# Ledger of designs, part 6: miniprotein binders against Putative pumilio homolog 16 (APUM16)

Target 1, 332 residues: Putative pumilio homolog 16 (APUM16), of Arabidopsis thaliana (Mouse-ear cress) (q9fie9)
Amino acid sequence: MANNNSFSMSTMFNTIQEILNEEPLTVPSPPSRGGYSLFHIRKAEMDIQRIFNFMTGSEDLKDDISVLDTGTLMWMASLMTSDCDYFMVITTNKNGSKTLQKLMGMSDDMDVFFFEAIMRLFIHVMTDKYASYVTIQGMRVFQQDKRELMYDQILRYACFLAGDQYGCIALNEIITDLDDPYYRDQLLDIVANNALLLSNDAYGNFVVQHVLKLRDSRCTRNIADKLCGYCVELSFKKYGSYIVERLLEAGDVPMATVVLDLLACKTEMLIRLARSEYGNFVVCKALELTNEILTADLFYGLVNRLMPYRHLLHRSPRSKIATILDSMSVPN

## First folded at step 18 (miniprotein)

Design r71 (from r64 with A79M)
Fold by OpenDDE base, look of step 19:
Structure r71 (fold): chain B 332 residues (1-332), chain A 83 residues (1-83)
Amino acid sequence: as target 1 above (332 residues)
Amino acid sequence: SPEEILKRAQELIDKARELMEEARKLLEQGDTEKALELLREAYDLLYEAWELAYELGDPELIWEAFELMLEVMQLLDEMEKLR
């Protein structure tokens, strides 16, 4: 009996009502005159519910948004961003996020509300699967001054975001979409400077892998320099082994850095690596990629070091390393 | 073309899913060595699909590939516990 906890709209509505009921709306004491009738409170509550239903409703809202006047849109934007919890409920919703992204960039005056809400909730927004795309859209469509302030927050929290299960993807998308070389280079520098930390992290490793695929020559070199002397240690690890493979694939300089680390370690360590669960793939990849005329010295360096111990590598019947080494041994 | 990239990415993901399912069966049988090889291959396919997804700018595909890579890592953790 799979308890499909269908998060019913009623449960979300009850939670919003509970949140709205628990904060005493210090409604500033209405100036003593006109009894804000129960009708105005009900109208405001009804309006909040209508906005939520509109924002989280079907994606075909383009036509509905186009029919709304600027004053209504401004009022909606103001209302959605007036409460942080309410804004988070909308932004973390798949459809709500998509609708917000459509509203962003329609008016600079509206964008002020969205920008302020994003900035107040920056980490919360950036560490959510759907809400992060509201920030990413803001980085595309907001005025430059707002984008700069958002970049400053991304730079400040880059390592934190890289270590988050959702933030790492959002960060990679931002790095990919960035049209500003200045901010892009700073993000790449942060990733490179923290490459060892990120390469050992369950989520940060994906940021390093993605950045290496971008083929920025400066960044790639800086990552290789930071990981120099650590490639053997990384290659024993589940995540680290993929980082080292991506370095091998990233170009001649990072490939040479990896191979030189493999060649610099003690023979016992290299053989241990070649026989390890993850390190065997790294050593195999290094042999495969260096088996070219231009890298022959690196290839033969590895082969010569491994060849005396080929008998220890044959115990895994599927050892590609052993197969490569045997292909180099002249049949006696 | 974007359509060709999308098709290739989906083919990679589909093949990775097949390898992951085979790896699960092998883990149940205690064949951790063969399971590791398949999981490693699945991850490489998913990584290629993931990078194609970024090239396309397709968030749904980015997340699908990423979530599957995380699932591969979980299966590797299960494998490590069986050794």
Scores: ipSAE 0.867, ipTM 0.955, lowest interface PAE 0.6, mean pLDDT 87
Fold by ESMFold2, look of step 19:
Structure r71 (fold): chain B 332 residues (1-332), chain A 83 residues (1-83)
Amino acid sequence: as target 1 above (332 residues)
Amino acid sequence: SPEEILKRAQELIDKARELMEEARKLLEQGDTEKALELLREAYDLLYEAWELAYELGDPELIWEAFELMLEVMQLLDEMEKLR
């Protein structure tokens, strides 16, 4: 089964969903004193409520973080990461996420707290609109050994994140920011090798579209290869039709791959596609993009298959295809 | 420039919102063919805005464009149900 991906996204997702649906542990309130603190130096004791208010408050009312002494910052980092609920309440807040990002990178010792909290809560962080940017910031500012462990987690959960409404954008942000070729190429390869499954996913298709937008020639070629033989099937579908259109736009080789795939099906199927709610847009774009001297064989291949049926294509209010075909006919 | 890119992205989003509202009205009237046309146009504008938002590095704009593209997909689902 060449080009078939044996990876089962449903099995992996079901396992992760069971983890996320577990009842949260009941934990006692942290003490007002540092019974759980690793640090015994305090200039002024701050309870967790004051830390919440500081971290999640409006930027207009917040003092400059740089004026706080390192002992106070270390105490804050320790306390806010001491409990999963504390960390998540702060990081899932828009201002809390922004403020935490400012604290990250100030001290390698402080970053240990943030790193361990992120890794412990990785899936919860990465599937949140705001908390995921804390992970992205860590990948920018943490020590290399920590960053490499985070890359490994991204690679491990890439397909799960791609299928999540918040995870797919977070994954795209990681793909955009990741400049280490070793990890970037592995991540792009995971997306490309799973391109058929992702292209059929309500959220995963946005990851495929994003990587095609990057114009990485190796990744684009791999995606085209994996989708070869499936372009007609995809073109009937809401999300799949956009993937095929992105391939048509991605360069001469991906475009030719799509058009040859269209030409490989029976004429009856091609006409059904050309009349369909989503497929007509694909066929029209294929005609428009191949209507050049260098691709004339592809263009006329499509025209010759469609021309005998142009009366059916005229009956569709969707179709610019008939207009293109009429420009090719000899006046009578 | 960043200011020109931001202005362009905002114009694309504003136009897409107008097209989506027009498409909603058409769906209420049962005109699924015209609604499809408007929804495809709205998606294309939003996709361009989404690309510009990544160029700006603007997370709020990335999410605004993305959430609108998801709304277009929901409207396409509603269109399919009417058929």
Scores: ipSAE 0.784, ipTM 0.922, lowest interface PAE 0.9, mean pLDDT 83

## First folded at step 19 (miniprotein)

Design r72 (from r70 with A79M)
Fold by ESMFold2, fold request of step 20:
Structure r72 (fold): chain B 332 residues (1-332), chain A 83 residues (1-83)
Amino acid sequence: as target 1 above (332 residues)
Amino acid sequence: SPEEILKRAQELIDKARELMEEARKLLEQGDTEKALELLREAYNLLYEAWELAYELGDPELIWEAFELMLEVMQLLDEMEKLR
């Protein structure tokens, strides 16, 4: 994004004139012939400020959109998308984003302007809290040829977007709404193939967690496979420990993968994990979820490794593990 | 059912805010162990609310829950600095 002082108003107004129908030239007084060009430049600038105020205004504005004629709407779409700064100022405003979403889908010809602006500014739009919903709306209402080009860009930038505070939410919205199995499967595969890096990322972990909640069995298995061998390392970490908990909750196969990974490390490491700030929650959840008849081998695998050291676990703030182990030491 | 889901998500968020406020007070007192426990519970409540918000298709609720989860992470960062 550029500062306003780097903005070329003259170039923009010439472009607007080429897009919009100009009024027929009147036969003005001789001194004012050059004034028509200057008048038009100032008229177009005042019009964009009126459009900005209209688009970003209160709820009463929503009723006015439906009564505008197609020609006026086309002119508005052309002008507000004619300049990167105009489009971004409108779409990064909460009301501006909502209002633009209402205009999208009304006309395929008008949607061309919105699509081209989104594609020119794709990363800027997708990494903004409000503007990203304009792209999401486009994926719902645009013609399929445009939607396919947008999906290609999503796939290309998926990992970058996942690492962004606003991009990760926008990406999750797209994943949730995406009906086309060709693009959905590719996007889910990108998330799964990068699961280790994303799981350690301040924002990418939210994409992994969301994908695990979608209950896509193929994607969940792929994530579990990619994280196999890393569950102990992840469980020591603030973000990674939540990913491991989500795997434990995701079904019998991911749960078994996690617990077997925990059991594969040396007992000393497992005890350090059980006593750690974040890892104790993972170990506790593993014990709770495996404490069933069908998973008794996993449960007792953990118990047998932890029981000789339960005295160290009592001194930890994570006494839930110690409580479980103490219940096992009472004869019945 | 959508109204029930919304009510559940709001209850989860409200409880999480309560736990976060208690955790902030504990961090000011230097009690990082109890604060961690409350923050962990708050995050889990917020995660549930967050996924309910996606089920509802409610962007404002999605963002409310998400921003609170990020705040929990900031509080965990503060806790780590005290240790």
Scores: ipSAE 0.785, ipTM 0.923, lowest interface PAE 0.9, mean pLDDT 83
Fold by OpenDDE base, fold request of step 20:
Structure r72 (fold): chain B 332 residues (1-332), chain A 83 residues (1-83)
Amino acid sequence: as target 1 above (332 residues)
Amino acid sequence: SPEEILKRAQELIDKARELMEEARKLLEQGDTEKALELLREAYNLLYEAWELAYELGDPELIWEAFELMLEVMQLLDEMEKLR
């Protein structure tokens, strides 16, 4: 009874739609324009522009930040985080992000402003190339209570972030930098539990590849278990083929899982794979990595299945599979 | 050392760029088989560099390697359309 837990793409789409349908938090109407004279508005506009220029200016700002008094820094932090659009303009800027990262952890009171802004804009920040590093820095320097709340958001949106062009890198950096085993293990469990989905995704595959490189024995085993029976199918695909190669490299257990899948498939399918655009590299890698004393049974299992069809594997004079097979053929 | 890791990562990226450029020329010539081999090799070099970049904690290097891996995937997509 194969429980086809068809984890429907619909649940990810529904979560995306829930995130997109979360009413934009009504930016609290800027305090009623009534009391600010045109002069105060102009001054505030000038101050906003000055802050922007400061934040997005050249990296030589280390010296300038050190000269600013705590009151000025708090004022700047308050202004930068008072408007979501303004905060996003700063944090999505390469230099703005770097400057924000330097301001973070200077004081707990100032970090409240940054934390609140990040939390309000969490997905927008985490799915941007530069803004995501503001979150990553917050995960390093914020107080534990704030970090825990950020972890909860990362856990909630982990699969979404893994499937995003920028979020996948941010997620990998978080997984790598995490000093909290509790949250790290939960992220690894999410990746492992969704390994098949992520392995077929244009960006999620990079998360699986990176996690396999971390060589967490529990996670690696769980990924291998989730991909068991799918390694042949994955090996036909451009992204999936690299996942399967990373499994072969990840240790004896995941290597055995891959090879056993290759050995369990129909001979016609194995030959089709070995002749396929991407699968030929996987089969070659499996042969190369199993050509050791400890894995000799796996190697000979592959060789014995492929050997009768070696003539079909000579497409190019450079067929590595054919070369390996020919080296095993005792000269008559 | 961090400097040695950085140097190694950059060497891998430089070599991958060379292979990608050669692959583009081969694609223009219609040699899709050899182009695929080079792109596959380039991707593996970039992956090694990318993992070294994480070890270093160098965001610029992480993104450079990642963007190049995406470019390899795009070139593969273009090849698939020509077949």
Scores: ipSAE 0.867, ipTM 0.955, lowest interface PAE 0.6, mean pLDDT 88
Fold by OpenDDE base, fold request of step 20:
Structure r72 (fold): chain B 332 residues (1-332), chain A 83 residues (1-83)
Amino acid sequence: as target 1 above (332 residues)
Amino acid sequence: SPEEILKRAQELIDKARELMEEARKLLEQGDTEKALELLREAYNLLYEAWELAYELGDPELIWEAFELMLEVMQLLDEMEKLR
């Protein structure tokens, strides 16, 4: 029984009602004068619900934001960021996240509220599918001083984010969107320095694959250097096999690193790899690419080691390796 | 053009979905070898689409391709349990 936890609007409404029923939102104490009448509490509750409905409503709200005065927008920003749980409910909502992204960069004074909320909840925001885009938008539109502080947090938690289901995609988007070479290079260095750990991780492998596709020559070389001696082991693994394929595709230096690892291993290990579930694709890809690039030394190195054992490679799995080797055998 | 890139990415995703569905049928029939080949091809198509999605800056397409790559990995895990 797959519990389709369809987060229905009704479940969020019930959760908000439960949160609103437990601890009174510590509205920042307005100045110490007379008794907050039940009317002011009810008005604040009504205002919170109105803001939620506005933020999480349909996309037709683009026209409504343009009609709101600056004072109303500042009040909304202050109120929605006054409580961490309330802010998380808005920012984790698909429409709420989109609306927040539109409000960001409209005013530096308003951006203070959003920045402070993001920084307080940084890991929670960055490990959510929709909320992470609020941070990404902040890194585009906030003032430089705020962006620098956000970059410092991303650098600090980069490996943690890379290992998260949602954080890995957010990190890849940040790496792609970063205009500042200083911060981009530091993120690339973190990925490269942790390449072996990330390549064996269910989510971190996607960060390594993406970074290799960016074709940063320094980063690509550093990843190849860190994975040197581990390419054969990685090629047996579900995720690792794709990392090794991406290294083969990343350029001549990383391709040579992979092929040299394949050539350095024992013959028994190479044949085991070529016959393995995932490793057969890696060995096939290595043969295909080395033949295409006219890296004759690497190609013939592989061919010469595999050719004596071609009869073992014709068995399941149906490897294109056998077909490649047979095409090179001059018919006697 | 961005429109051509988007079209190409969608074609790759559509083809990957077809291969994944064929692979599921082959797994039900016990043809794990052919299913693995199709899943490997599907993943590579999805990876190409995923990188095109980053080039476009299209979050919806990034997530679609990523979620499908995770689904391929789950199908591979199911296949490994049958061996």
Scores: ipSAE 0.866, ipTM 0.954, lowest interface PAE 0.6, mean pLDDT 87
Fold by ESMFold2, fold request of step 20:
Structure r72 (fold): chain B 332 residues (1-332), chain A 83 residues (1-83)
Amino acid sequence: as target 1 above (332 residues)
Amino acid sequence: SPEEILKRAQELIDKARELMEEARKLLEQGDTEKALELLREAYNLLYEAWELAYELGDPELIWEAFELMLEVMQLLDEMEKLR
C-alpha cells in the first residue's frame, strides 16, 4: 500500500482507495461467539485509525474530498459517527474539525450522521474550541428542520454556553450568523433577560459585550433596561465596568440610561466610584462621551457633582477625570 | 474594505501585546496602578480588534483577540492578588 504519513492530497486519496481495495487477510476461522471476533475488532480499529489520520492531516484536504465517490464518503461518515469517542477525537482536533466542516452539506444523507452525533454530544461539542465549529457549520449548511432543532438546543443551553470559555465564542458566532428573526430574537431576549447575571460572569460578559455591538436597537434597549439601577454596582467590578462602558458606547439612549443611573446615586457614592479601581474608567468615559452640545445636561450633571471634590480625584493616578476637569475653564 | 479592516485589527493586536508586555514588567516591579492603566487600554484595543474579527468572519483572528483579552483578565487577577 502506498501510504504517506505526511497526509498530502495524493497520499490521502490513495489511503482511502487502499481501504476500499484492500484484500481481506487470510486467517483461520475464529470460534463463533455471537458473530464477534478479536480479528474483526482489530480491523475496525485499523479502519478508524486510517480515517482519523486522513481527517486530522493537512488543512488543504478539501481538494481530495471533492474527488472521493459518494460511497466512500458515506462509509467515512457512518464510521466516524458510530462511536462517541471516534467523533469527539476527530472533532476536537483542529484539522479534524476543519475537514469535517468541508464534508458537511455535501449530502443530506451524510448530514444525518453528523447531525445525530452533534445532537447526542451537544454540550461536549459546543464547549470545545474546535468541535464547536462543527455545530456552527451545521447551522449554516443543514436542512431547515435540522437547524431548527439545533436552535432549540442553543436556546435551552444559552446561559450555560455563555458561561463557558469556549461556549461563549461559539454562542457569539451563532448570534452573529443568525438570520432567522424568530430564533435570533429569542436568543437575544435570553441574553438580555439574563444580562445582570452574564455581566458578572467571567465568560458571559463577552456575550453581553458582543450583542451590544450588533446594532440591534431592541436588544440594546432591553439590556439597558435590565441593567438600569445596577450601573454603579457593576462599575465597581472588573467585568461589570466593561459592560457599563459598552453601554455608554452603544448609542444615545443606553448612554443616557447609564449616566442618569450614575447621577441618581448620592454625590458621596459618585465620588467613591470616580476614585475606585474600575469605576474611574466608567466615569471618565461618561464625561468624554457626553461632552457634546446635545448631551450638555448629562455632562454638566457629572461635572457639577465632581468639581467640588476635584482635589480627591488628583490623588487617583488611575483616573483622567481630574485632567478633564482641569482642562476646562469650568464651570460651563 | 476587508483588507483595511484586517490591517486595523492586526495593528490593534500588536499595540495591545506591547502594552501587555509593559504591564507584566510593571507587575513584577509592584507598580499595580500603572499596570492597571495599561491593561485597561490593552483590553479596549483587543475588544475593538475582536469585533472587527467578527465583522471579517475570521475565526483565527476572533480567537487570537479573545485569548489575549482572557490573558488581560488573568493579569488583572494577578494584579488584584498583589494588592
Scores: ipSAE 0.796, ipTM 0.929, lowest interface PAE 0.8, mean pLDDT 84

Design r72 (from r70 with A79M)
Fold by OpenDDE base, fold request of step 20:
Structure r72 (fold): chain B 332 residues (1-332), chain A 83 residues (1-83)
Amino acid sequence: as target 1 above (332 residues)
Amino acid sequence: SPEEILKRAQELIDKARELMEEARKLLEQGDTEKALELLREAYNLLYEAWELAYELGDPELIWEAFELMLEVMQLLDEMEKLR
């Protein structure tokens, strides 16, 4: 009894809605401690502004980090992570993110502040262009216990991140940088299990494409298995056509899977695909990549199905498919 | 070498930008077929550059290639609206 946990679009949408409908954790009202004198408020405001200017300043401030004592750095880390909005303003800044990445791993005690801030703001950090690299750096330099907790969050939100404009790149970076086979394999399994969904997504398709390039034999096979029977449909689509091209490039087994799908479809569908806006490139690439001795059966399978209809493929005078087919037709 | 990979990735990006600019001009002229061919080629060059950027671990190059791939997709959407 194979529990086909078909992660339905509805589960992803529900998880997104749960994440979006997670009421902002009511930040407990700061304890009503007494009248901070206008002087303390101004000093705190000045310190916050100084930290911001230091964190977001030009790269020439790199030399200044080396001059700061550990106590000052710890104080800065504590202050910048004390408020979520303030932390987000720093970490979403290009220079702020770079400076945070340098501060991370300097001290385990300091890393506690950064880790706690990242974990509280995990989705917000991972779905930002610059802030995501703070998490990636944390996964490199933090203690193992912290990294494990971060991996658990990445695994939990992997499909959500894959569908995000910035999260998809962050996820690809994490998958690429992962030295731990256990977590890497789990991420690859999530991508493979959701390959059809991700292949039809505007951003998730980049995750599938990248993972196929990593040439993990297990993952590549699992993706091919999940996309089996869908390669023709995908090849008609803007994003899907590139996924199918990457499958053709990913090795003999994925290539065979694609070609077998092309060969299994009705002749009318194959000709429609070969004449379609995006599918023509897929069919052309399948012919080009199979035109080898070891894949001659696949190549001739395609050629034999297309050859009777070559006259329909000539409508574009530049059809590479037609050119390939004509090169094989013995001149009468 | 990392320098050779970076150079190759930049050459791919530069060529892709040229193809994208030519494709824009072709779309303005209504030549959607040739524009599509150029955009498809540009995307493939950008994809190669993007994978080289991951091999280098260069975030700026990763994002440049990715943003250009998204721009190719936008141009394809514009082309689809013209049909």
Scores: ipSAE 0.867, ipTM 0.955, lowest interface PAE 0.6, mean pLDDT 88
Fold by ESMFold2, look of step 19:
Structure r72 (fold): chain B 332 residues (1-332), chain A 83 residues (1-83)
Amino acid sequence: as target 1 above (332 residues)
Amino acid sequence: SPEEILKRAQELIDKARELMEEARKLLEQGDTEKALELLREAYNLLYEAWELAYELGDPELIWEAFELMLEVMQLLDEMEKLR
């Protein structure tokens, strides 16, 4: 038997390059005045190359979708999903992704082809800038049984996706759209349970920040609990400092958790944090947000620790920590 | 309204781009403290625009704000190398 059955990345790249280098096809004029109908000619002429050109063409060239018959649309769906290379070439193209999204939801039978292709290539699709929106669209328009299977995959790969440049944005879009409490709560719990790891990741931190902005009280408490004891360490770091700021902004309980964590360290460490390139912003935000009647104990807790060293905190004419401290004489 | 949210997000992005351009000039001059302040402000504006973009459901705006936030992180990396 032939031994050419294996998947080959070089074959995929060659195919993509040939498609990208071809001149656009021009559809020949049909015979005029009583010739073969254009509807039947379109079906016969919808080969894979013409499907590629149609799907990836400019928005202005896509007025034909709504007028195509069901048989033609089903044939197109079958052909473009018949080969992993075909599907990926279409979906990783900006226009191809947008056009495919318009085809999705038109027919449950057609959607089976799209669903199966997405699931076979799930990680490849979810880690691409444009193809990931095909999956997102599927979760909006597919039948419930398909959507549940897709959520199962999202839950399975959530941490991997969160650590990917394109996957983190796709994951955030899915979190934003999730209404089903069963899947929503599970996904939010995965993010919260991994909050320390994600907060230290170049892309995962954007997932934690987005989830905190949703203002889900249970998830916010869980994140604060998992990060308790780590807020000083995080505040020294480029990514971690923003996470701590997001916690300070997330509500009274997360704010108190952060401030108490800051106050739990030795004064020498707190001063090092307040003078550090990223930590100074966290300490300043903590002072600003606790400077109210109901949080006065937290505010003056910070002030009492910082005041003796205020001369070291005048690092810049625009230093806000020093300004806040200079406006006070003693804690109450 | 969606139109007001879009306008606000675009204003935030425009301001952030101005701050980032100024920060790049300051980094070339070695003024890392002023650059850091501008980059921190730019990131906060972009973060707000990014979350507004999710509220709108506008992928182009989500990606524009996100890519700019990544660019701020690259500039912070450059700042750290100078220090």
Scores: ipSAE 0.818, ipTM 0.936, lowest interface PAE 0.8, mean pLDDT 84

